# Ledger of designs, part 386: VH-VL binders against q9umr5

Target 1, 268 residues: q9umr5
Amino acid sequence: SYKPVIVVHGLFDSSYSFRHLLEYINETHPGTVVTVLDLFDGRESLRPLWEQVQGFREAVVPIMAKAPQGVHLICYSQGGLVCRALLSVMDDHNVDSFISLSSPQMGQYGDTDYLKWLFPTSMRSNLYRICYSPWGQEFSICNYWHDPHHDDLYLNASSFLALINGERDHPNATVWRKNFLRVGHLVLIGGPDDGVITPWQSSFFGFYDANETVLEMEEQLVYLRDSFGLKTLLARGAIVRCPMAGISHTAWHSNRTLYETCIEPWLS

## First folded at step 18 (VH-VL)

Design pn133 (framework fv_nofazinlimab)
Fold by OpenDDE, second read of step 19:
Structure pn133 (fold): chain C 268 residues (1-268), chain A 122 residues (1-122), chain B 112 residues (1-112)
Amino acid sequence: as target 1 above (268 residues)
Amino acid sequence: QVQLVQSGAEVKKPGSSVKVSCKASGGTFSDYAISWVRQAPGQGLEYLGYIIPIFGTARYNEKFKGRVTITADKSTSTAYMELSSLRSEDTAVYYCARGSYDSTGYEPFDYWGQGTMVTVSS
Amino acid sequence: DVVMTQSPLSLPVTLGQPASISCRSSQSLVYSDGNTYLYWFQQRPGQSPRRLIYKVSNRDSGVPDRFSGSGSGTDFTLKISRVEAEDVGVYYCMQGTKWPYTFGQGTKLEIK
C-alpha cells in the first residue's frame, strides 16, 4: 500500500485547485489516501502563517497517527512554507517526502503580473514599510516578504520566515532544526517561467543579495550555517531539486509531465 | 493633508446590520492600515479590526465572533465596517483611523475620522 | 489578550501643575524588532481621539513638548509638565505589539 498523501494549498487557493493532482495520484498510485486540507482557503490564506501552521498541525496529526509507516506532503506555493514550519515545530512527524511545489522557500520579493493587484510596481520597493511592522506581520504575505534591500528589517521584524530559517536567533532553533531533519526527502520543485515566485530560485532556496543578484542555495547563509538543516540534508542526499521550465505558477499542480517527473517518483 | 470622512449617524433595530463608510482623501490609500475602533457612550476605546487595502482582507478582533466585516474599495479610497446581528451594547461611536509612514517605519492611527454614531434600540 | 491597565482613572489637576498617567501591560510590549509599540491618545470632549505619542516616547507633530512618554517592557508613563485648559479630556494608552491590539481604560483629566 502507498503512504498517505497530504496536500496543503497556497495563497488564495482551495482544495479544488488540486483536482488534477488527485487524479494523477489516483491513476498512478491507486489506493493512495490523499487528503487535501481545506483550511484557510481563499482570503483566509492571508491569516498569519503561524496561525495556519497550528491549524494544519491539528489536521495532520490524526492522519500521521494512522499512518505509522509515514506520509508524504505536497505543499504548494505559500503552503510550502507552512509545511516547512509544520515540520519544524513537530517533534513527532513521520513525513517521508516533503514535496515543496513552487514555494517561496527563501521568501518573496517581486511584483509579478499575478501579484500586480497586490503589489503595484511601486509597491515592491515600499512594501517593507508595512510588512515589517506588527500590523503587516498579521498577514501571511508579509510573513515571507524578504526585501534584500532592507535585510536588517527583515531579520528583526519577520515573524515567520526569518525564524524558520534560523536567520534570527530564537530558543527553538535547535529543536526546530532537529525536527525538520526528520524528513526523509526534501523535494524542491520550481522553474523560471513560474511568473509569481520571485525570484523563482526561491523555490530552491536561492535568493537575491543586496544587489538583486540571485545566489544559489549553497551560497545562502542559512545553508552555510546549516541554520535549519539544509546543509545536513544535502550532505545525506535528502534534497532533490526538480526544476522545470514552461510551467506557470498556477499550473504546477495540474501538469502531468511535471507530476510524472518531479512528484510521482517520491510517492512510493 | 489626509482626511477621513465617515458616513452619517445610524439608528438600527436589534438583529439588523449597519455599514459605516470611511473615505480617505489627500494621500494614497492602498498601503496604509485603516483601523476601526468604537466607543460606547461614556466608555473607552475598543479595537474592532483593521484592513490593509492592498491585501484585500482585514484582521479582526475575535471578540466580535465574526460579526464584523471590514472591506476597502481602492477605486474610491473608501473603507467600510459592517457590523451584523446588532445588539444594544453595540451602541457606540465608530471611528476609522489611518496610519502613516515616517523615518522609523509604519505607524497607525495618525489620522482619525469624525466618528459615526450607531444607535441600536428597539 | 494583552490587558492594558491605566492609573489613575480620574485625574483632577490644577492648572499649571504637572500630571502623570501610568499604563501597565499584562505582558512585555517589546516586539521582535526591538521596538515597543505603545501609544498614547488624547480625546478632548466631543472630539475624535488624537495620537500624541507613538512607540513609547515619540511625539507626533503638533504635540506640545509639555507631553512626554516614557517606559519600557510593561510599565509606561505619560507626563504633562504643565497642564493647560486645552489638556482636559480622556487619555488612552494602546499596545500594538500583539494582536488583538488593546486600549487602556482611559484616564479622565479634569481641571480642579
Scores: ipSAE 0.924, ipTM 0.965, lowest interface PAE 0.5, mean pLDDT 95
Fold by ESMFold2-Fast, scan of step 18:
Structure pn133 (fold): chain C 268 residues (1-268), chain A 122 residues (1-122), chain B 112 residues (1-112)
Amino acid sequence: as target 1 above (268 residues)
Amino acid sequence: QVQLVQSGAEVKKPGSSVKVSCKASGGTFSDYAISWVRQAPGQGLEYLGYIIPIFGTARYNEKFKGRVTITADKSTSTAYMELSSLRSEDTAVYYCARGSYDSTGYEPFDYWGQGTMVTVSS
Amino acid sequence: DVVMTQSPLSLPVTLGQPASISCRSSQSLVYSDGNTYLYWFQQRPGQSPRRLIYKVSNRDSGVPDRFSGSGSGTDFTLKISRVEAEDVGVYYCMQGTKWPYTFGQGTKLEIK
């Protein structure tokens, strides 16, 4: 009688990464139908995010249709952005809990040892040159690359994140906001020891200003303008913030304490 | 001087595959994207796909998706285009071309390879 | 896909006279950043293409000033103010605004 759970993986990831998460869910909520979507696996996770949203939408529709009581989403890393868009583009989603597991909700600026091979130090400061072009925007990483020193380029060239965050106008913005607001709970999870998501506060809708000072969600124009419903959700009591120290990026879906504290309570 | 040097002409049977190389000299290989374009004899230009080497993957024109694979080897500054399940209509000159970054951003096709003739015949 | 249509397809020109090539796109080439990703290439017989113009009107370094590009939205023009013998070849427009990127069918410039 537990609502079904749909899991969306992250960059360079696959359904296999969630074996521990599935074990935890089975232990605490036996009988839960968990579907880990195995679309856009490995290097296919670099496909444009709008292409991924369309593919995941096609997979999610029949699952939601069979669960009139509702479903839960657990969306990891880049997958959290896919789920953000999914909730906005679906006129008929019935998502209760959207659990965002260390996802760069305001974007990514920087690299770590885990991304050093993708973003050498020299390229990190210069990624804006390729990312904010039609060529770069055909890759998922560039869809949420948010260089705080070139915010004008991000706002004008981002084909995905700037639109989903309501930072640039879109004809569908009003409908996207209405759809997103149907979510029961927005559960935000992340922490300072992630080591990949930069700044880590991006998982909580915080981000760098032009001086690389982190401003929290309530100081963002996106929140203040209520562009896609964050202010409305917070006022409704629907936003849950669950930061946890000591967890590296690849451990969010395999840490039992994290699961018990931040995920388990939201899997009705 | 920046230069793109491609591998030599190939003659292939229908159903086989071909792998064309494009070696870049000058500049930092990871700082630019490499596009692949083809031209059938007496015909116009057709875009196959491109790779951004630092991402380790390529974007393919849907017409060729499943048959074309574009890769890059940063240690040798070489990009490759492999086309499988060859048909007679794949007979063409295949070009690599790079884009580069400058203070104004990214611009494609600033340098082209000399071209590689691929002939598909029985 | 965005369809790029060039006219004329064959352009005989007297040496020293001006030449003009039109390129029309099936939809606007203005990207969200306000830039128009329209390019012009020259291909001399037996040679690789060479980029002449990027983003509608910007001339590449080393390209003679007799070449100029203009236009907006869906309608673009490449002009050669005074055709020289070395200008013979095929000229292509290309759009890079929407994937997949597409070329016009080409215009063959010939000395008559």
Scores: ipSAE 0.816, ipTM 0.914, lowest interface PAE 0.9, mean pLDDT 90

Design pn134 (framework fv_nofazinlimab)
Fold by ESMFold2-Fast, scan of step 18:
Structure pn134 (fold): chain C 268 residues (1-268), chain A 122 residues (1-122), chain B 112 residues (1-112)
Amino acid sequence: as target 1 above (268 residues)
Amino acid sequence: QVQLVQSGAEVKKPGSSVKVSCKASGGTFSDYAISWVRQAPGQGLEYLGYIIPIFGTARYNEKFKGRVTITADKSTSTAYMELSSLRSEDTAVYYCARGSYDSTGYEPFDYWGQGTMVTVSS
Amino acid sequence: DVVMTQSPLSLPVTLGQPASISCRSSQSLVYSDGNTYLYWFQQRPGQSPRRLIYKVSNRDSGVPDRFSGSGSGTDFTLKISRVEAEDVGVYYCMQGTKWPLTFGQGTKLEIK
C-alpha cells in the first residue's frame, strides 16, 4: 500500500487549490490517503510561520502516528518553509519524501503577485525597514524576506528563515539538523517561469548575492558549512532537483506533466 | 509635523459594538505600524493589537481574540479599531499610537492620538 | 507572555530630589539583533502617554537630560536626576521584544 500524503498550502491559499493534484495521485497511486491541511487559509496565512508550524504540527502528529511505514509531505510555496521547520522541530517525524513545490527555501526578494495585490507599487527595496523588526516578524512574509542588500539585517532580525537555515545560531540547531536529516528524500521543484518566487532558484537553495547575481546551492555558506544537513543529504543521494520551465506559480499543483515528472516517482 | 487624530467619545450599551478611528497626518502612513492601547479609568495600559497598513491585516493580543478587529484605509490614512460584544469592563480610553521605521530600525509608540473615551453602560 | 514588574508602584518625591523607578521582565529582552526593546513612557494627568526612552537608554527628542534609562537583560531603571513639578504623572515600562507587547503596572510619581 502507499504511504499517506500530507499537503501544506501556501500564501493566501486553501485546500481548494489541490483538487487536480488529488486527482493525479488517485490515478497513479489508487488508495493513497491524502490529507490537505485546511489551516491558516487566506489572510490567516500571514500569521507568523512559527505559529503556523505549531498548528500544522498538531495536525500532522496523529496522521504520522497512524502510518508506521512513513508519510510523504507535499508543501507548496510558503508551505515548503512550514514543512522545513516541521522536519526540524519534530524529533519523531517519519517523513519519507518531502516534496517542496516552488518554495522560497533561501528566501524571497521580489514583488510577488500576492504582494502586488496588497500594494500596487513595488516595495521590494523598502520592505526591509518593516520586516526586520520584532513587529514585522509577526507576519509570515517577513519571516522569509531576504533582502540581499541588507543581508546583515536579515541575518540578525529574521526570527524564522535565518534560524531554520542555520544562518544564525540557535540553541536547538544541532537537534534541528539531526531531525531534518531523518527525511528520506528532499525533492526540490521550481522553474524560471514561476513569476512569483524571486529569484526562482530560491526553490533550489540558490539566492542573490549583494549584486543580485544568483549563486546556486553548492556556493551557499549554508551548504558549505552543512548548517542543517544539505551537504550530508546530497552526499547520501537524498536530494532530487526537478526544474521545469513553462509553469506559473499557481500551476505547480495542476500540471500533469510536472506531476508525472517530479512528484509521482517519489510517492511510494 | 506628525499628528494622530481620533474620533469622539462614545456611549454604548452592553452587547453592542464600537468603532474608533485614528487619522494620521504628516509622514508616510503606509510605512508605519499603528497600535491600539486602552486604559480603564485609574488603571494601567493594556495592548490590543496593531496593523501594518501595507499588509492589510492585523495582529491581535490573544486576550481580545474574536472581539477586536483592526483595519486601515490607506487612501484616507485612517486606522480603525472595532470592539464587539461590549461589556462594562471595556469602559476605557482607547489610544492609537504609531511606530516608525527608519534606517536605525523600528521604534514603536513615537506618536499617540489624543484618546477616545468609550463608556459601556446599561 | 512576558510579565513586566515595576517598583515602587507609588513614588512620593520631594521637589529637586532624585527619583528611580525599577522595571523587571520575566524573560530577557535582548532580541537576536543585539537590541533590547525596552521603552519608558510618561503620562501626565489627563494626557496621552509620551515616549521618553527607547531601547533602554536612548532619549527621545525634546526629553530633558535629567531623564536617563539604564539596564540590561531583565533589569531596567529610569532615573530622574532632579524632579520638577511637571514630572508628576504615571511612568510605564514596556517590552517590544516578544509578542504580545506588555506594559508594567505603572509607577505614580507624586510630590510629597
Scores: ipSAE 0.651, ipTM 0.829, lowest interface PAE 1.6, mean pLDDT 90

Design pn135 (framework fv_nofazinlimab)
Fold by ESMFold2-Fast, scan of step 18:
Structure pn135 (fold): chain C 268 residues (1-268), chain A 122 residues (1-122), chain B 112 residues (1-112)
Amino acid sequence: as target 1 above (268 residues)
Amino acid sequence: QVQLVQSGAEVKKPGSSVKVSCKASGGTFSDYAISWVRQAPGQGLEYLGYIIPIFGTARYNEKFKGRVTITADKSTSTAYMELSSLRSEDTAVYYCARGSYDSTGYEPFDYWGQGTMVTVSS
Amino acid sequence: DVVMTQSPLSLPVTLGQPASISCRSSQSLVYSDGNTYLYWFQQRPGQSPRRLIYKVSNRDSGVPDRFSGSGSGTDFTLKISRVEAEDVGVYYCMQGTKWPITFGQGTKLEIK
């Protein structure tokens, strides 16, 4: 009776991270077929995002084919960008709810506790030099690195995010927009205490201007130009914003209150 | 002054593996990428892959994917290239080379190691 | 994969005369940022390769000004205005615009 749920993990992640989410879904919607895609796990999550999109596409096709009433996507962190691209490149997806869990939809810029633990602090001030080259774009992190002080480099060199957001022209843009607009609901989740996604408003399509002042979704050229359908979806009543304070980046998939408030209502 | 120093020549039997090291000195190890290139006797250059140490993973030429592993140890400023299931056609000089990130952006192959001869024979 | 084709493969030159090496790519090497990631390398006998030219026409520090690179799109040229004895070796072009990185076959420059 319940639509199947497909879960896409994030950076340095795997299916095991979602065990609590699966418990919550089983409790509230027993009988739901939940598939956590076990592709590009751990260090493989650093593969180029277009390669990941291709692999996940191959995995979701048979699941969607078995569910004529539709499916739901729950996509965490970097996984939310994979799902953005899936919805655009698939001419026949039947996604009802696309639930984006703290994903950097407008990109990532800034040092966080997570990045400090993984990378030398001195490197982060120069990530734009690494990322905005053909070599850097072979790594997923660089596909959505969005330095607001070098926006021209981001626009010209990003092989992924600038294209799926319609920030740089692409031959497939019109088809991608048409495909994305078939989604039933775009559920955006994130919050100020995430500690990884910077700015946290990137999860809601907000982002820094050149002075590092956050401009919200409605002030973005992407929204104003309706490049992939955000303005159309908002006018249709299809965008749900669910911010929650007090949740760290690794806790979005294991917080019961978050699940009940922001996720459960969208799992028909 | 930047210098890349590679480990010494090796002779290996078919089916074994070899691990070549490349120690970088001068500059910060994290500020550059390390590529691996090989050259069979009398032949041209063939690209194996590269690592950006801060990302903790490497990109491999698909021809070698599954047999080549490139790693980096920031504490010793050393990159490694391991090639498994060795065959006679893997006999070559293996080079490491640096690409740097400066004010002009990223430029590959600005400094090369001296090369390591790997001979695969019975 | 992008195929890089060099010509000639063997280049005998008289000392003091000019030399020219051609490199052609199977696809345009212009990246989305407008840069062309085409490089030239020199390998002297028994030595590691050395980068001469980066991004088509930019000469590396310490490379004599008799070396010059030119070209656009798919056609590139390395010129040596006056060949000297130390220029003997194999010259390679390389593209970095599209993964995987690929090299030309090499051009062996010899003194007549």
Scores: ipSAE 0.774, ipTM 0.896, lowest interface PAE 1.1, mean pLDDT 90

Design pn136 (framework fv_nofazinlimab)
Fold by ESMFold2-Fast, scan of step 18:
Structure pn136 (fold): chain C 268 residues (1-268), chain A 122 residues (1-122), chain B 112 residues (1-112)
Amino acid sequence: as target 1 above (268 residues)
Amino acid sequence: QVQLVQSGAEVKKPGSSVKVSCKASGGTFSDYAISWVRQAPGQGLEYLGYIIPIFGTARYNEKFKGRVTITADKSTSTAYMELSSLRSEDTAVYYCARGSYDSTGYEPFDYWGQGTMVTVSS
Amino acid sequence: DVVMTQSPLSLPVTLGQPASISCRSSQSLVYSDGNTYLYWFQQRPGQSPRRLIYQVSNRDSGVPDRFSGSGSGTDFTLKISRVEAEDVGVYYCMQGTKWPFTFGQGTKLEIK
């Protein structure tokens, strides 16, 4: 029998977005128990990410407890950051495949098509002013706003992403790393036509330097220092990279070719 | 330069709801956040919540969770605070206040509205 | 929630004399960025509050230099070097380091 699958949605999203994904899983792995978590939906997705992590943690504990053989996580967009933190804070998770579906793992800096609707183009360079304050840090999007021109502010004020990436010290960092390293596979999915995640390589732990030149995962300090285990996972053969062109941000969970190529192989 | 003008005094029955408006003039509405603070007669200040219009949503003090709703209308440069299930202890002056962000960073409470007296009595 | 405690709650002062108001927080107000989000407000009778001091010691534009803020961690002070008649009112401290943001009880400054 197949391991249960837990799905965590993204920004301004809900369980309804995953109906096609559930159809695909049912077709290829019939009998799989899929739980799409119905927490922090719509505007509630803007709540602080640590609050969301706590809520999702309470929901996943009984599911994991009932599946001693392990579970899989499929975490979309902002949800991928929630899942990153879950894997670090849970001393007893039994996650086999963590499938990160177009998530800004190194952060977001851009006024892409979708984000431009929320943040006018003129505001991209100014978001650091509000985001890197206690007021801004009460909103999820500011928790992973990563302005490459104000990296010092990001490192010091980010209450979430800088901590889970090990970019700023935390008393629990060693335990968080140990917990994260228990994951069986880290499956990274994303692509150049996403139109929302900026840079799109953030889904693969790449990110802008101060000149807005993208440096890939292996050139990042978090990888080189092995801050939360990326270098160890890669050496273990546990990181899967699955980029795909031609897919917009809202289509990752409803594209059959994407599912067959990047998701299906990791659902045991 | 900036002025916040609030709606007039209200007298409400217990169990009803009240919606107070706060219209901003001067500056640009999207360049600042709006906080709501109340003050019961002869008492201190209490923070209800705030909205950042560019994010389109608000953060509420848990003490008022489920009863307070803060919204903003960019087209009229107006913020609103609605409080439901009113009790006599909700009798207070309700203030809106601005916080702006610019080249120096975020500056909370730089301008305040004149206040709106809400009286809850049977 | 962070509790903000002011003392004294009532402060009668003679014109021209100095006044001092203390504010203490139940936990450190130093944010991860090293900044301390402690504010002081003045409320004159019948008026809305007005911000005097932001981030412990910075005077707002138009605030007379006789007002000064100081402190660190959990203990903060607002000082008025020479009290004037227009200073009558209630003074509040506020912390903006941890949500929900909270105010002190207020200190009523009166001329005796």
Scores: ipSAE 0.791, ipTM 0.898, lowest interface PAE 1.0, mean pLDDT 90

Design pn137 (framework fv_nofazinlimab)
Fold by OpenDDE, second read of step 19:
Structure pn137 (fold): chain C 268 residues (1-268), chain A 122 residues (1-122), chain B 112 residues (1-112)
Amino acid sequence: as target 1 above (268 residues)
Amino acid sequence: QVQLVQSGAEVKKPGSSVKVSCKASGGTFSDYAISWVRQAPGQGLEYLGYIIPIFGTARYNEKFKGRVTITADKSTSTAYMELSSLRSEDTAVYYCARGSYDSTGYEPFDYWGQGTMVTVSS
Amino acid sequence: DVVMTQSPLSLPVTLGQPASISCRSSQSLVYSDGNTYLYWFQQRPGQSPRRLIYEVSNRDSGVPDRFSGSGSGTDFTLKISRVEAEDVGVYYCMQGTKWPFTFGQGTKLEIK
């Protein structure tokens, strides 16, 4: 039998968005128990990410307990960060494949049309003002806002991303790294035509330097220092990178070709 | 010159709802936190919650158990605080306040409204 | 929740004399960025609160230099070097480090 699949949605999202994904899984892997976690839907997805991590943890623990052979995680957009944090804080998770579906794993710093809708002002240049404060950090979007021009503020004020990345020292860094390394495979999915994740390479742990030049994962300090285990995972062949062009952000979970190429192979 | 102008005094019956408005003028961005604080007669200040209008949602003090709803209309630069299932102990002056930015970063409560008295009585 | 405890709650002062208000937090107010988000507010009779001090010791514009804030960690103090008649009112400390943000009970300053 196939291992259970747990799905975590993204910002302003709900379980309904994954109806096509469920169909694909059912067709190709009949009998798979798929659970789309209906937590923190809609505007509730703006709640602090640590709060979300706790809620999702409570939901996945029973599922994992009933699946001693392991489970797969499919985590979309913001959900990918939630899942990474989840795997970092859980010392007893049994995740075989962690599929990060177009997630801003290295943070977000974009002023796309999508973000302009959310943020009508020049948010790219000014969002650091509110986000890197206690008031801003109570919202999920600020928890992974990564301003390359205000790196000091990011490193010091980010209450989520900087911590799970091990970019700021904290007492749980070693344990979180150990826990995260329990994952069998890290499947990173994203693409240049996403239109939301900015830069799109963030889905592959790439990100801007101070000049807004995109550096790849292997150039990042988190990788070089192996602060949360990326270097170790790569060394043991546990990281899979699956880039795909021609897919918009809201279509990653509803594209058959993407599913067959990047998701299905890891649903064993 | 930033100014916050609140709606007028309200008299409500227990179990009803009240919605107080706070119109801001003089602002340049929508990324300010607008906070709501209340003060019962002769008592101290209590934090209800706050909204960052660009995010479209508010952070609430859980003490109110979902009775408070804070919204913002960016087109009119107006924030709203609605309190439902009113009780006598909800009688208070309700204040809105807005933050600002300086060289040190974001600083809340730089500007205050004049307050709105809400009286809950049978 | 972080509990803010002010002392004294009532502060009678002679004009021209100094005044001191203490504010203690139940936990450290140092945020991850190293800043301490402790604020002091003044509320004169019949008026809205007014921010006097932000982040422990920074005086707002228009606030007389008679007012000063100090402290660290869990212990903070607001001082008035020479109390004037216009200083009558209630003073509140507030923490903005951990949600929910909380106020002290208030200290009522009166002239003897």
Scores: ipSAE 0.919, ipTM 0.963, lowest interface PAE 0.5, mean pLDDT 95
Fold by ESMFold2-Fast, scan of step 18:
Structure pn137 (fold): chain C 268 residues (1-268), chain A 122 residues (1-122), chain B 112 residues (1-112)
Amino acid sequence: as target 1 above (268 residues)
Amino acid sequence: QVQLVQSGAEVKKPGSSVKVSCKASGGTFSDYAISWVRQAPGQGLEYLGYIIPIFGTARYNEKFKGRVTITADKSTSTAYMELSSLRSEDTAVYYCARGSYDSTGYEPFDYWGQGTMVTVSS
Amino acid sequence: DVVMTQSPLSLPVTLGQPASISCRSSQSLVYSDGNTYLYWFQQRPGQSPRRLIYEVSNRDSGVPDRFSGSGSGTDFTLKISRVEAEDVGVYYCMQGTKWPFTFGQGTKLEIK
């Protein structure tokens, strides 16, 4: 009798990473139909985010159609951005809880564990050079790279995040906002010990200013202007913030205490 | 000095695969992207794909329907382009070309390899 | 895919005279950042291509000032003010605004 759950993985990830999450859901909400989408796995997760959104949209449409009571989304890391766009482009989504597991909702500015093997020195100061070009924008990482020292380049060249956040104008912005606002609950999860998402407050719509001082969601122009509906959702009581210390990036989907505290309450 | 040196000419049978190398010298391999372009005899240029080595993966022109694989080996500063299921229409000179992160941004095609002739014949 | 169309395909020119090559795109090449990712390349007989012009009008270091690029939106031109013997070759335009990136069919510059 529980609503179906759809899981969207992150960068360099696959459906297999969620085996513990599925065990937890089965224990607390037996009978829940959980679909972990097996698309854009491993290196394919570097495909441009709009391409991923299209593929995931095709996969979720029949699941949502079969569940008139609604569905829940659990979207991990980069997958949280895919889900953000999915909710905006779908005119008839029936998502109740959108659970964002440590996703860089305002972007990423910092070295990542996934890139350090190939790039032994800090890349953060120089990545803007390639990312804010048509070449770089064909890779998912560049779609949400948000260099606070080159915010003008981010605003003008980002083909994905700046548009989805309403930071740059788009013909579909009004429709995207209307669609996103149909979500029942926006559950934001993240924490200071993540080690990958930089700044970690990006998972809560906070981000660096030009001095690398973090400004929280309520101080962001996207919130103040209500560009895609955050202020409206907060006023509606639909935003849940669940920060937790002591959890590394690859552990959000396999920590029982995190699940019981931040995820379980939202799986009606 | 920056140089891109490609592997030597290849003659292949239809249905086989070919792997062309492009070794970069000068600068650091992580500071640039490598594009692959081909040119059939007497014809124009066609873009196959490119790799940004620090991301560990490439972007391919869908025209090749998964037949192209572009890889990079940071330890040898070498990029590779492999084309499988070869047809006579794949006979061409294959070029690698560099794009760098200069002080103004990303600049594609600042240096080119000498080209590698791949002939596909029965 | 963006189609790039060059004209003329064959351009016989007398030494010392000007030459002009047109390049048209099937859609606007202006990227969201306001930049236009249009490039011109020269390929001399038996040689690899060489980039001459980047982003419509910027000359590469070492490219003679007799070469100039201009244009906007969908219509672009490469001009050589005074053709020299070393300019013989095939010239290609390329768009880098929308993936997949595409080239024009090429213009062969020959001395009469």
Scores: ipSAE 0.831, ipTM 0.923, lowest interface PAE 0.8, mean pLDDT 91

